# VHH binders against q9w197: the designs that were tried, part 9

Target 1, 300 residues: q9w197
Amino acid sequence: RLRLQDIPALTQDHCRMRDPAEVERIINEFVIGGPERMQIVSDFDYTITKQRTEDGGAVPSSFGIFNACQSLPENFKAETDKLYHKYRPIEIDPHMPIAEKVQYMIEWWTKSGELTSGFPFDQSEIDQIASKYTHALRDRTHEFFADLQRLGIPTLVFSAGLGNSVVSVLRQANVLHPNVKVVSNFLQFRDGLLDGFQQPMIHTFNKNETVLNETSEYYDLVHTRDHIIVMGDSIGDADMASGVPASSHIMKIGFLFDHVEANMKKYMDTFDIVLVDDQTMDVPRTLLSLIEKQHKLNLE

## First folded at step 15 (VHH)

Design w6
Fold by ESMFold2 at other seeds, fold request of step 21:
Structure w6 (fold): chain B 300 residues (1-300), chain A 123 residues (1-123)
Amino acid sequence: as target 1 above (300 residues)
Amino acid sequence: EVQLVESGGGLVQPGGSLRLSCAASGFTFSPNYYIGWVRRAPGKGEELVAYIYPSSGNTWYADSVKGRFTISADISKNTAYLQMNSLRVEDTAVYYCARGSPVHWKSWGFDYWGQGTLVTVSS
């Protein structure tokens, strides 16, 4: 039986847990089940990408990549900046109830879709901008995805951002292997012109079975995989795997960077592991290594 | 109707070379499709040998074939290729061409498969 004290990556000061005994129990269940019972559900923006670079700089979001495209209308960036400045603080507010936040997220998405309509757009421009961010993924993301592929672990990138950007960054970074699938908001075109986003709308707080049951046969494909690692950077991400059977074991990893003291309690109440200013995949990678190696040892 | 048709298999001595082709029809190589080669040897499970995103050129190789096999695609012919050099007895298998997508998907991995082509490496 593994003990947390014997897992150095989990004993670091920036690795916080509301219930260390529960984390230990889940890790040991994962080890018992092995890689064949695992699945990964992860957000993209500031979860697979870094929240900051080593210089302390910012990393553009998946919508930020789109907004940097030169063929967009003259006022497009200014109008989307106005929406961002209005709604992003609401999205990350540590005190506002989720039900209230949902109303604002629907408003944000609706207005963004209206701005993203009625003009032509060259989709290859996203690839050109995205190429600049293949090195802005968390440290050791390449190794993490290589391990997931080698172990045959289904990996869902579940994003309320712009899927066109998500796919482009992941593909160009050489981590978009056949075991990785993307569910996100994608651009829609009608008669050669942008026509907002494909339905249904995905926002931070409906990223769960509501969307997955509507948009994919996801649960049929992973029915044997009842050991789940969920990764996110916002409180809404914690419920991305809520549609799995109640007997499932879920480890929720939250990446906390912005307004750490103001957000700490909510993140600790929401995620099983909270990583403060961690710009790596080292904790998820450690879990995979334990699952593979200790499971194999237990069988022998 | 999506179809993948393999060709180029056969018998070859160790150290020899073969070039497999996968002619695709019913879809065009777009940024969200990848083509892979998967092999099944007698008594062993399937092994993904290599894949390519033909539109962008991104490739991947299993460690067992890296440096010996090269996957490529010719967009104008809608065809993917697997150049196999320095063949070993362990490379003996049925090789399948397969297509998948991270966005337009019905299964994990690959959605469409060819019927396979046999490669036998023996003295």
Scores: ipSAE 0.808, ipTM 0.927, lowest interface PAE 0.7, mean pLDDT 90
Fold by ESMFold2 at other seeds, fold request of step 21:
Structure w6 (fold): chain B 300 residues (1-300), chain A 123 residues (1-123)
Amino acid sequence: as target 1 above (300 residues)
Amino acid sequence: EVQLVESGGGLVQPGGSLRLSCAASGFTFSPNYYIGWVRRAPGKGEELVAYIYPSSGNTWYADSVKGRFTISADISKNTAYLQMNSLRVEDTAVYYCARGSPVHWKSWGFDYWGQGTLVTVSS
């Protein structure tokens, strides 16, 4: 019964859709199903955090927050940068087979773990750096998470980054409510020293049901919630909810900021809604408000 | 063998105050755990009243109690508290202490619950 033309947030120029009729259909399924059928799966880096600030400044990734900690060995950032420059081009290579890329991602993870071993480290350093970036979350993120909590919607923050940073930023921003769970890479400690990362490694190509079935009980806990919003900032994020039944209704929202013209076709082919240089939670919040409005009417 | 034991419930007149305690055992308050107070009133469902991340001190309050209730924690005693001021008849409920984690979880919301303590606000 809802028409896209009557939803102003979805008619803005920066809000792009390959198939508006399909978006409209999914929105109406969400509205009919109500909040009890909803779940959210979202990336963290550059999805919950901004891709840019108003003054054009950079926002660090979750690993970037860790790399800024003062107790790290003096050459740690330089060695981490060397690994990044070697493996990042492989990760994004459009022509290399995924099976080959996976071997390089395992190599990257292994070397990063070796680098992140053998010295003491205190979580409070991450907390100190993270405190500087609680204001770098997308505008109205606080309201978005408050809405999710009020509606009782299970929310998974699913990140291939560093979970220690993810949790710290979200907690300090006062959005890490009981309906929010984090699946990510976490630091491992042994005898008071860093010992790489906890198993298993999460990377771009296993950030899906493969890891979730192995490391969490998430799908069991949300098995009745077949209306899913997926939010991400990279092509790989679109598959985060692939473990749900084929009959599920999934709305995929992609935040596009880098190399917009070069990436537009790939994003439009991958996401149901592509938001160009949108540093807010306004579109996801609009979807929640439509669901909540009809839900209240049904109760009255 | 995680246990949460509530105490401090009782009968109080409207406008009065009461302090609830939640003694935790079988785990320590680490950065990734939160403690919440959930209440169940007759004829009403569950309401999350407040929660705290004891290690960092971050708190949250439901609109229904904001400004009247204060949640706190004492890490050295492994205990969380709910100070309830300016109590109203509508605050009458069984109050449960509960623990959860965004990282170490078996259920969404809370994984472990206390037995509850009754708070009655009546003239």
Scores: ipSAE 0.827, ipTM 0.930, lowest interface PAE 0.7, mean pLDDT 91

## First folded at step 16 (VHH)

Design y3
Fold by ESMFold2 at other seeds, look of step 16:
Structure y3 (fold): chain B 300 residues (1-300), chain A 123 residues (1-123)
Amino acid sequence: as target 1 above (300 residues)
Amino acid sequence: EVQLVESGGGLVQPGGSLRLSCAASGFTFSPNYYIGWVRRAPGKGEELVAYIYPSEGQTWYADSVKGRFTISADISKNTAYLQMNSLRVEDTAVYYCARGSPVHWKSWGFDYWGQGTLVTVSS
């Protein structure tokens, strides 16, 4: 039986847990169950990409990569900014009922789709911009994805951002292996022109089983994998695996960077492990190594 | 309909070479599709040997074959290849080509499979 004190990566000061005994219990369930029961569900923006560079600068989002493309209409960035300034405060409003917020998210998606329509666009431009961010992934991301592939662990990158950017960054970083699938918002093309986004819209309030049931046969494909690691950088990411059976064991890892003191309580209440200003994959990699070590011993 | 047809298998001595071909029909090598070579040795499970994103050019190789095998694609012929050099007895397997996508997926890993071509490495 593993103890947290024997796992140095989990005893570091920046690694916080509301219930260390529960984390320990879940780790032991993962180790007993082995890699064949594991699945990963991860956000992309500021979860696989860094929240800050070594110099302390910002990292562009998946939509930020698209918005940097030079072929976009001259007014595109300004109109996109107008939509963001109108709807982002609604998205994060702590007092508005979720049902009301959803109406505004549908409105935002509809208007964004109209804005992103009626002009030619070449994916290669996204690829050019995205190439600059293959070195802005969390430290040891390459190793983390190599481990997941070697262990045969299904990995879902679940993003409310722009999937065209997500796929491009991951592929060019040589981590988009066959065990990795991306569910996100993708550009739609019709008759050689942009035609908004493919349905359905993914936003904060449906980034869970609602979208996964509609856009994929995900749960059928992973029904035997009831040991889940969820990784995210926002409170809403904690629900990405809510559609799994109640008997499942879920480890939720949250990456906290912005407004640490103000957000600490919410993150600690939401995630099982909160990593403060951690720009690496070292904790999730440690979990995989523990699982693999015991798995090898069981085969001997 | 999507179809993948392997060819180029056969009997070869240790240290020899073979080139496998995977002729694709019913789809073109489009962005975000990958072609993989998966092998199954007698009495053993599947091993992904290599894959390529033909449109984008990214490749990957299993440690067991790195430095000996080379995957490539010819867009104009809609065909992927696996050049196998310095073959070993342990490379004996049925080799399947397969197609998948991280975006346009219906199953985990690969959506479509060829029928396989046998490679036997024996002295």
Scores: ipSAE 0.831, ipTM 0.933, lowest interface PAE 0.7, mean pLDDT 90
Fold by ESMFold2, look of step 17:
Structure y3 (fold): chain B 300 residues (1-300), chain A 123 residues (1-123)
Amino acid sequence: as target 1 above (300 residues)
Amino acid sequence: EVQLVESGGGLVQPGGSLRLSCAASGFTFSPNYYIGWVRRAPGKGEELVAYIYPSEGQTWYADSVKGRFTISADISKNTAYLQMNSLRVEDTAVYYCARGSPVHWKSWGFDYWGQGTLVTVSS
């Protein structure tokens, strides 16, 4: 039986846990079940990409990559910024009820879709911009995805951003292996012109079983994999694995970077492991290593 | 009516070479599709040998074949290839061509499979 004190990566000062005994229990369940019971559900923006780089350069969001494309109409960026400044504060408001926020998210994406309609656009522009950010993934992301592939662990990248950008970055970084699938918002085309986004709309508050039950065979494909690692950088990411059986064991890893002191309590109440200013995949990789190696030892 | 038809298997001596072909029909090599070669040795499970995103060009190889095998695609012929050099006895297997997508999927790996072509490496 593993003890947390014997796992150095989990005893570092920046690795915080509200309930270390529960984390220990879940790790041991993962070890008992082995890699064949594992699945990963991860956000993309600022979860697989870095929240902070050493050089101080900007890491754009997946929509930020699209908004930087040169062929967009002259006023597109300004209109998109107006929508962002109106709705982003609502999205992150800690006091507004979720049901009310959902109405504003529908309004936001409806207006964004109207803005993103009626002109030609070429995916190659996204690919050109995305190529500049394949080096801005968390340290050891390449190794993490290689291990997931080798172990046959289904990996869902679940994003409320723009899937065209997500796929482009992951593919060009050589981590988009056959065990990796992407659920996100994608551009819609009709007669060679942009026609908003493909339905259904994915936003922060339906990035969970609501979308997965309605638009995919996801849960049927992973029904035997009830040991789940969830990774995210925002409170809303904690629900991405909702809809699995209640008997499932879920480890929720949160990457906290912005306003650490102000956000610490809410992150600690939401995630099982909170990583403060950790721009690596080292903790998830340590979990995979333990699961593989210790499971094999237990069988012997 | 998606179909993948492998060809090019056969008997070869250790150290020899063989080229497998995978002719696709019912779809074209468009963005967000990948083509893989998967092998099954007698009494063993599946091993993904290599894959390619034909439209975008990204490739991947298993450690067991790196430096010896090369995957490629010819978009104009809608065909993928696996060039197998410096063959070893342990490369003996039935080789399957398969298609998948990270976005348009019905399974986690590959959605459509060919019928396989036998490669035997022996003296």
Scores: ipSAE 0.827, ipTM 0.931, lowest interface PAE 0.7, mean pLDDT 90

## First folded at step 17 (VHH)

Design z2
Fold by ESMFold2 at other seeds, look of step 18:
Structure z2 (fold): chain B 300 residues (1-300), chain A 123 residues (1-123)
Amino acid sequence: as target 1 above (300 residues)
Amino acid sequence: EVQLVESGGGLVQPGGSLRLSCAASGFTFSPYYYIGWVRRAPGKGEELVAYIYPSSGNTWYADSVKGRFTISADISKNTAYLQMNSLRVEDTAVYYCARGSPVHWKSWGFDYWGQGTLVTVSS
């Protein structure tokens, strides 16, 4: 039986837990169950990419990569910034009912699609911009994904950002192995011209089983994998695996960087493990190492 | 109908070379498809040998074949290739071509498979 105090990565000061005994219990379930019961569900922006780099360079969001492309109309960035300024405060409003927010998110998506329509676009531009950020992934991401592939662990990258950018960054970083799938918003083309985004829109409030049930046979493919690691950098990411059976064991890892003291309580109430200014994959990798050891023991 | 047809297998001496081809039909290579070669040796499970994203050229190789095998693709011919050099008896297997996508998927890993081509490495 593993004890939390004997796992150095989890006893560091920046690693916070609301209920350490529950974390310990889940880790032991994962270890006993082995890799064949595991799945990973992870956000992309500022979860697989870094929240902070050492040299102070900006890490753009997946939409930020698209917005940096040269072939976009001259006013494209300014017009999308106007939409962001209007709708972002609504998205994060702590008092507005979710149902009302959803109507504004639909409005935002519709207007963004109209801006992203009626002109040609060479998707290779996304690859050119994305190539600059393959080194802005969390430390040891390459090793983490290599181990997931070797262990055959299904890995879902679930993003409300722009999937074209997500795929480009992951592919160019050579971590987009066959066990990794991406569910996100994608550009739509008609007759060689951009035509907004493919349906359905993914936003903060439907980034859960609602989208997964509509878009895939996902749950049938992973039904035997009832040990889940969820990784995210925002409160909304904690519910990405909410469609799994209630008997499932879920470890929710939250990466907290902005406004740490103001956000600490909310993150601690939401995630099982909160990592403060941790720009690595070391905690999820530690979990894999523990699980892998049990897998090798089970082969005896 | 999506089809993948392998060719180029056969008998070869240790140290020799073979080039496998995977002719794809019923779809074209897009930025979001990868083609892999998976081998199955007698009495063993499947081993992913290599894969390529044909549109971008990104590749991956298993440690067991790095430096000896090269995967490539010709988008205009809708065909992927596996150049196998410095072959060893341990490379003896049926080699399957397979297609998958991180975006357009029905199963984890690969969703369409060829029927395989036998490679025998023996003195």
Scores: ipSAE 0.825, ipTM 0.931, lowest interface PAE 0.7, mean pLDDT 90
Fold by ESMFold2, look of step 17:
Structure z2 (fold): chain B 300 residues (1-300), chain A 123 residues (1-123)
Amino acid sequence: as target 1 above (300 residues)
Amino acid sequence: EVQLVESGGGLVQPGGSLRLSCAASGFTFSPYYYIGWVRRAPGKGEELVAYIYPSSGNTWYADSVKGRFTISADISKNTAYLQMNSLRVEDTAVYYCARGSPVHWKSWGFDYWGQGTLVTVSS
């Protein structure tokens, strides 16, 4: 039986837990079940990519990669910035009911699609920009995905960003193995011209079973995998696995970087493990190592 | 209709070489498709040997074949290849070509499979 005090990666000061006994219990359940019961659900932007680099350089979001493409119309960034400044405060408003916010998210997506229509665009330009950021993934991401592949663990990258960028970064980083699937927003083309985004829209408030039921039979494909690690950098990411059976054991890992003191309570209430200014995959990797090694020892 | 047809298998002595081909039809290589070679030896499970994203050229190899096998693709011929050098008896297996996608998927891993081609390495 594993104890948290014997796991150095989980005893560091930046690794915070509301309920360490519950984390310990879940880890031991994961060990009992082994790799064959595991699945991973992770956000992309600032969860697989770094929230900050050591030199303070910016890491663009998946939409930021698209917005950096040189062939976009001259006013494109200014118009998308206007939409961002109108709708972002609504998205994060703590008082507005979610049902009301959803209507504004639909407006935002619709208007963004209209801006992203009616001109030619070479998708390879996304690859050119994305190539600059394959090294801006969290430290040990390559090893983390290699371990997931070796262990046969289904991994869903679930993103409300731009999937064209997500796929490009992950593929060029050589981590987009066959066990990794991406659900995200994708560019749509008609007659060689951009025509907005493909259905269905994915936004902060439907990044859950609402989208997964409509776009795939995801839950049927992973129904035997009731032990889940969820990884995210925002409160909204914690519910990405909400459609799994109620008997599942879920470990929620949150990466907290911005306004740490102000956000600590919300993150601690939401995630099982809160990693403060951690730009690595070391904690998720430690969990995989424990699951593999201790499960194997139990069988021998 | 998506089809994958393997060819190039046969009998070869240890240390020899073979080149497997995987002719694809019913789809074209795009950034969202990968082609893999999976082998099944007698009494053994499946082993992913290598895969390639043909559009970008990104490749991966299992440790058991690294340095001896090379996967490649010719987009103009819609065909993927597995060059197998320095063959060993333990490479004896039926080799399957398979296609998958991180975006357009109906099953986990690979969605379409060829019929397989037998490779026998024996003195």
Scores: ipSAE 0.849, ipTM 0.940, lowest interface PAE 0.6, mean pLDDT 90

Design z4
Fold by ESMFold2, look of step 20:
Formats: C-alpha cells, structure tokens, sequence
Structure z4 (fold): chain B 300 residues (1-300), chain A 123 residues (1-123)
C-alpha cells in the first residue's frame, strides 16, 4: 500500500490537498486498477499550456491565437473586445446564479459567431501563429503524452476555447497521438467563408457530460475506464468528468496561479490536489508512473 | 465508401527492404486525418509502428523501428507509404494501414482499417 509521505512529488510545499487521506486512497485504487482502467480529461488553455513562462512571455489562449491572425477584418479585435468586456464579468461573477449566467453565455457566443462570419479566412494562419507557442506547454508535456500513448490511456482534451488552435498546437508539438481526442469549439465554413462556430456551443457551464453526449461517443468508448484524472486551471474544469458512474474514482488536479491567497479556499474545496505556480506535468506524470510500476509489481 | 488498400508485402531475407503502400479512396487527406501502420505477428498483440498526419507531415515511430522505417504520404496520389529497411525476423507480421481523426471518431485510435498485407522476413 502506497503512503503519501513516500511520494516526494506530492509532499512538496506547493502541492496542497484538502484531504490527503482521500488522495492516498484514490492513488491506491488507481494502482489496483492499473493503466487499463485509466482515462484522462484535461482542459487546454493554461492547463496543458503554461500559465506563465520562465522568460515572462505571454501565452495566448486558444482564442488569442485566432485573434492574432493578421487577415482578420480591421475592426474584429475591437468588436470581440467589446463582447469580452460585457460578458467576462458575468461569467466570473461570484454572486449570480449559474442558471442566469448560462443565458448570458449563450448570448455571448451567439454574438461571437455573428462577428466570426461572412469573410474568407485561411486556416493555415492559425498554424503559423500556433507554431510560436509549441514551446509554451508545461514542462515535460511531451513525456506525459508519450507515457499516455505507451500505456494506451484514452486522453480527452476538453476545451471551451477554439479547437482549431488546440489541435494545431498539440499536433505541432508532436503530442497529438491516436489516443488523444479533442472536444472543443471549431470554426465553421460555408462556401469558403467563415460561418461562426460548429454547434453545439461549449461554454464554461456546459463543459461536462451534457456536451460530451451531444458531440462525441466518448463515454461509450471508455465505459471500462472508471479511474479518471481530471486536470484544469479553473473551478469550472472540476466537473468535466461528471458523466462517469458514481462508483468511479476521480482525481481532480487544479493548477492555481493567479491571486493565490484569494483563490486558495475555492480551489482547495474543489480540487483534490492544488498545484500552486507549478508549470510542469510532474505530478500527473508521477501518478502515471506509480499506476504502471506498482500495479505491475502487485501482479508478480 | 471509405477504403484503404495495402500492397507491397512479401517474403524477404533479413537485412532486406520492402515498401508498403496504402491507397486511400472514399476520402481525401484533410488536416485532421492521420494514417498509421499497425502490425500483428502470429500470436502477438497489435503494435503501432508509425503514423503520419499527411497534411502537416508530422510523423511518429515506435522505438522498435526508429531509423529503419520511414512513413510518408503523397497527397496528390492519396497514398501513404511505409519504407522498411534493414528488416529483421521479428518484423514478420501482417501490416495494416489505418486511419484516425482526433476530432471526429467512431473508434478509439483508428476508425478504418485495411485488410492487411503479409511481410515475412526469413532466411
């Protein structure tokens, strides 16, 4: 039986847990089940990409990559900024009920789709911008995805951002292996012109089984995989795997970077492991290593 | 109708070379499709040997074949290739061409498979 004190990566000061005994229990369940019962569900923006770089450079969001394309209409940035300033405060409002927020999120994306319509766009420009940021993935992301591929672990990148950017970054970083699938918002084209986004819309509050059942066969394909690692950088990411059976074991890893003191309690209440200013994949990789190595030893 | 047709298999001595072809029909190589070669030796499980995203040119190779095998694609011919050099007895297997997509999928990994082509490496 593994003990947390014997796992150095999990005893570091920046690795916080509300209930260490529960984390220990889940790790041991994962070890018992082995890699064949595992699946990964991860956000992309600031979860697979870094929240900060060592040199202080900015890492754009997946929509930020699109917005940096030079071929966009002259006033496109200004118009999308107006929508952002109107709706972002609503999205993050701590007092507004979620049901009310959902109506505003629908409004936001409807208007964003209208702005993203009626003009030509060369998708290769996204690839050019994205190529600049393949080095801005969390340290050892390449190794993490290589391990997932080698172990045959289904990996879902589940993003409310722009999937065209997500796929481009992951492919150019050589981590988009056959075991990796992407569910996100994608540009739609009609007669060679942009026509908003493909339906259904994914936003902060439906990024869960509601969208997955409508947009993919994911749960049918992974029904034997009831040991889940969820990774995210925002409170809303914690529910990405809520469609699995109640008997499932879920480890939720949250990456906390901004306003650490102010956000610590919410993150600790929401995630099983909170990583403060950790710009690596070292903790997820440690979990995979334990699952593989200790499971194999137990079978001997 | 989507179809993948392999060719180029056969009997070869150790140290020899073969080039496998995978002619695709019923679809074209769009940015999200990847083509893989998967082999199955008698009594063994499946091994992903290599894959390519034909539109971008990104490739991957299993450690067992790095430096000996090269995957490529010709968009204009809608065909993927596996050049196999320095063949060894342990490369003996049925080689399958397969297609997948990270965004639109019916099966995990690969959603369409060819019928396979036999490669036998023996003295």
Amino acid sequence: as target 1 above (300 residues)
Amino acid sequence: EVQLVESGGGLVQPGGSLRLSCAASGFTFSPNYYIGWVRRAPGKGEELVAYIYPSSGNTWYADSVKGRFTISADISKNTAYLQMNSLRVEDTAVYYCARGNPVHWKSWGFDYWGQGTLVTVSS
Scores: ipSAE 0.822, ipTM 0.930, lowest interface PAE 0.8, mean pLDDT 90
Fold by ESMFold2 at other seeds, look of step 20:
Structure z4 (fold): chain B 300 residues (1-300), chain A 123 residues (1-123)
Amino acid sequence: as target 1 above (300 residues)
Amino acid sequence: EVQLVESGGGLVQPGGSLRLSCAASGFTFSPNYYIGWVRRAPGKGEELVAYIYPSSGNTWYADSVKGRFTISADISKNTAYLQMNSLRVEDTAVYYCARGNPVHWKSWGFDYWGQGTLVTVSS
């Protein structure tokens, strides 16, 4: 049986846990089950990409990559900023019921789709901008995805951002292997012109089993894999695997960077492992290594 | 209907070369499609040998074949190729061409497969 005290990556000061015994228990369940019972569900923006770079450069969101494209109308950024400033406070309002917030999220995406319509646009612009940010993935992301492919672990990149950017960055970074699938928001085209976004739209409050149930084949494809690592950088990411059976073991890893003191309690209550200002894949990679090596040793 | 047809297999001596082709029909190579070569050696499981995103040219190779095999695609012919050089006895397998898409999928990895072409490396 593995003990947390013998896993150096998990004993660092920036690695926080509300219930270390539960983390230890889940790790040992993962080891018993081995790689063949594992799946990964991860956010993209500021989860696979860095929250900060060592050189201080900005890391754009997946929509930020799109917004940097030069063929967009001159008023596009200003109009999308107006929508952001109107709806973002509603999205994060601690007092508004979620059912009411959902109505506003639908309004937000509807209006964003209207702004993203009626002009020509070529995916190659996104590809050109995205090529500049393949270096902005968390340290050891290439190794992490290579290990996932080698171990045959299905990996879902689940993003409420812009999937055109997500796919472009991952492909150009040479980590978009056949075991990796992307669920996100994608541009729609009609007669060579942008025509908003493909339905259904993914937002903060349906980035969970609601969207994945619409893609019902997802659960059929991974039904034998009830050992799940969830990775995210926001509270909403913790529910990305909430449609799985109660017998499942889920390890939720949260990357905390902004307003650490103010957010610590909420992250600790939500994620099993909270990583403070960790811009690497080292903890997820350590889990994979333990699962592979210790499972093999137990069989011997 | 999606269809993948492999050709170019055969018997070759160790150290020799062989070129496999995968003719695709029922779809075109759009930016998100990738084409892979997967082999099954006698009595063994599947091994992904290489894949390519034909539109962008991004490629990947298994360590077992890196430096000896080259995957390529010709978009105008809707065809992918696997050039196999410096062949070894352990490369003996049925080689399957397969298609996948990270965004619109029916299976993890590959959703459509060819019927395979046999490559035998023997002296």
Scores: ipSAE 0.779, ipTM 0.913, lowest interface PAE 0.9, mean pLDDT 89

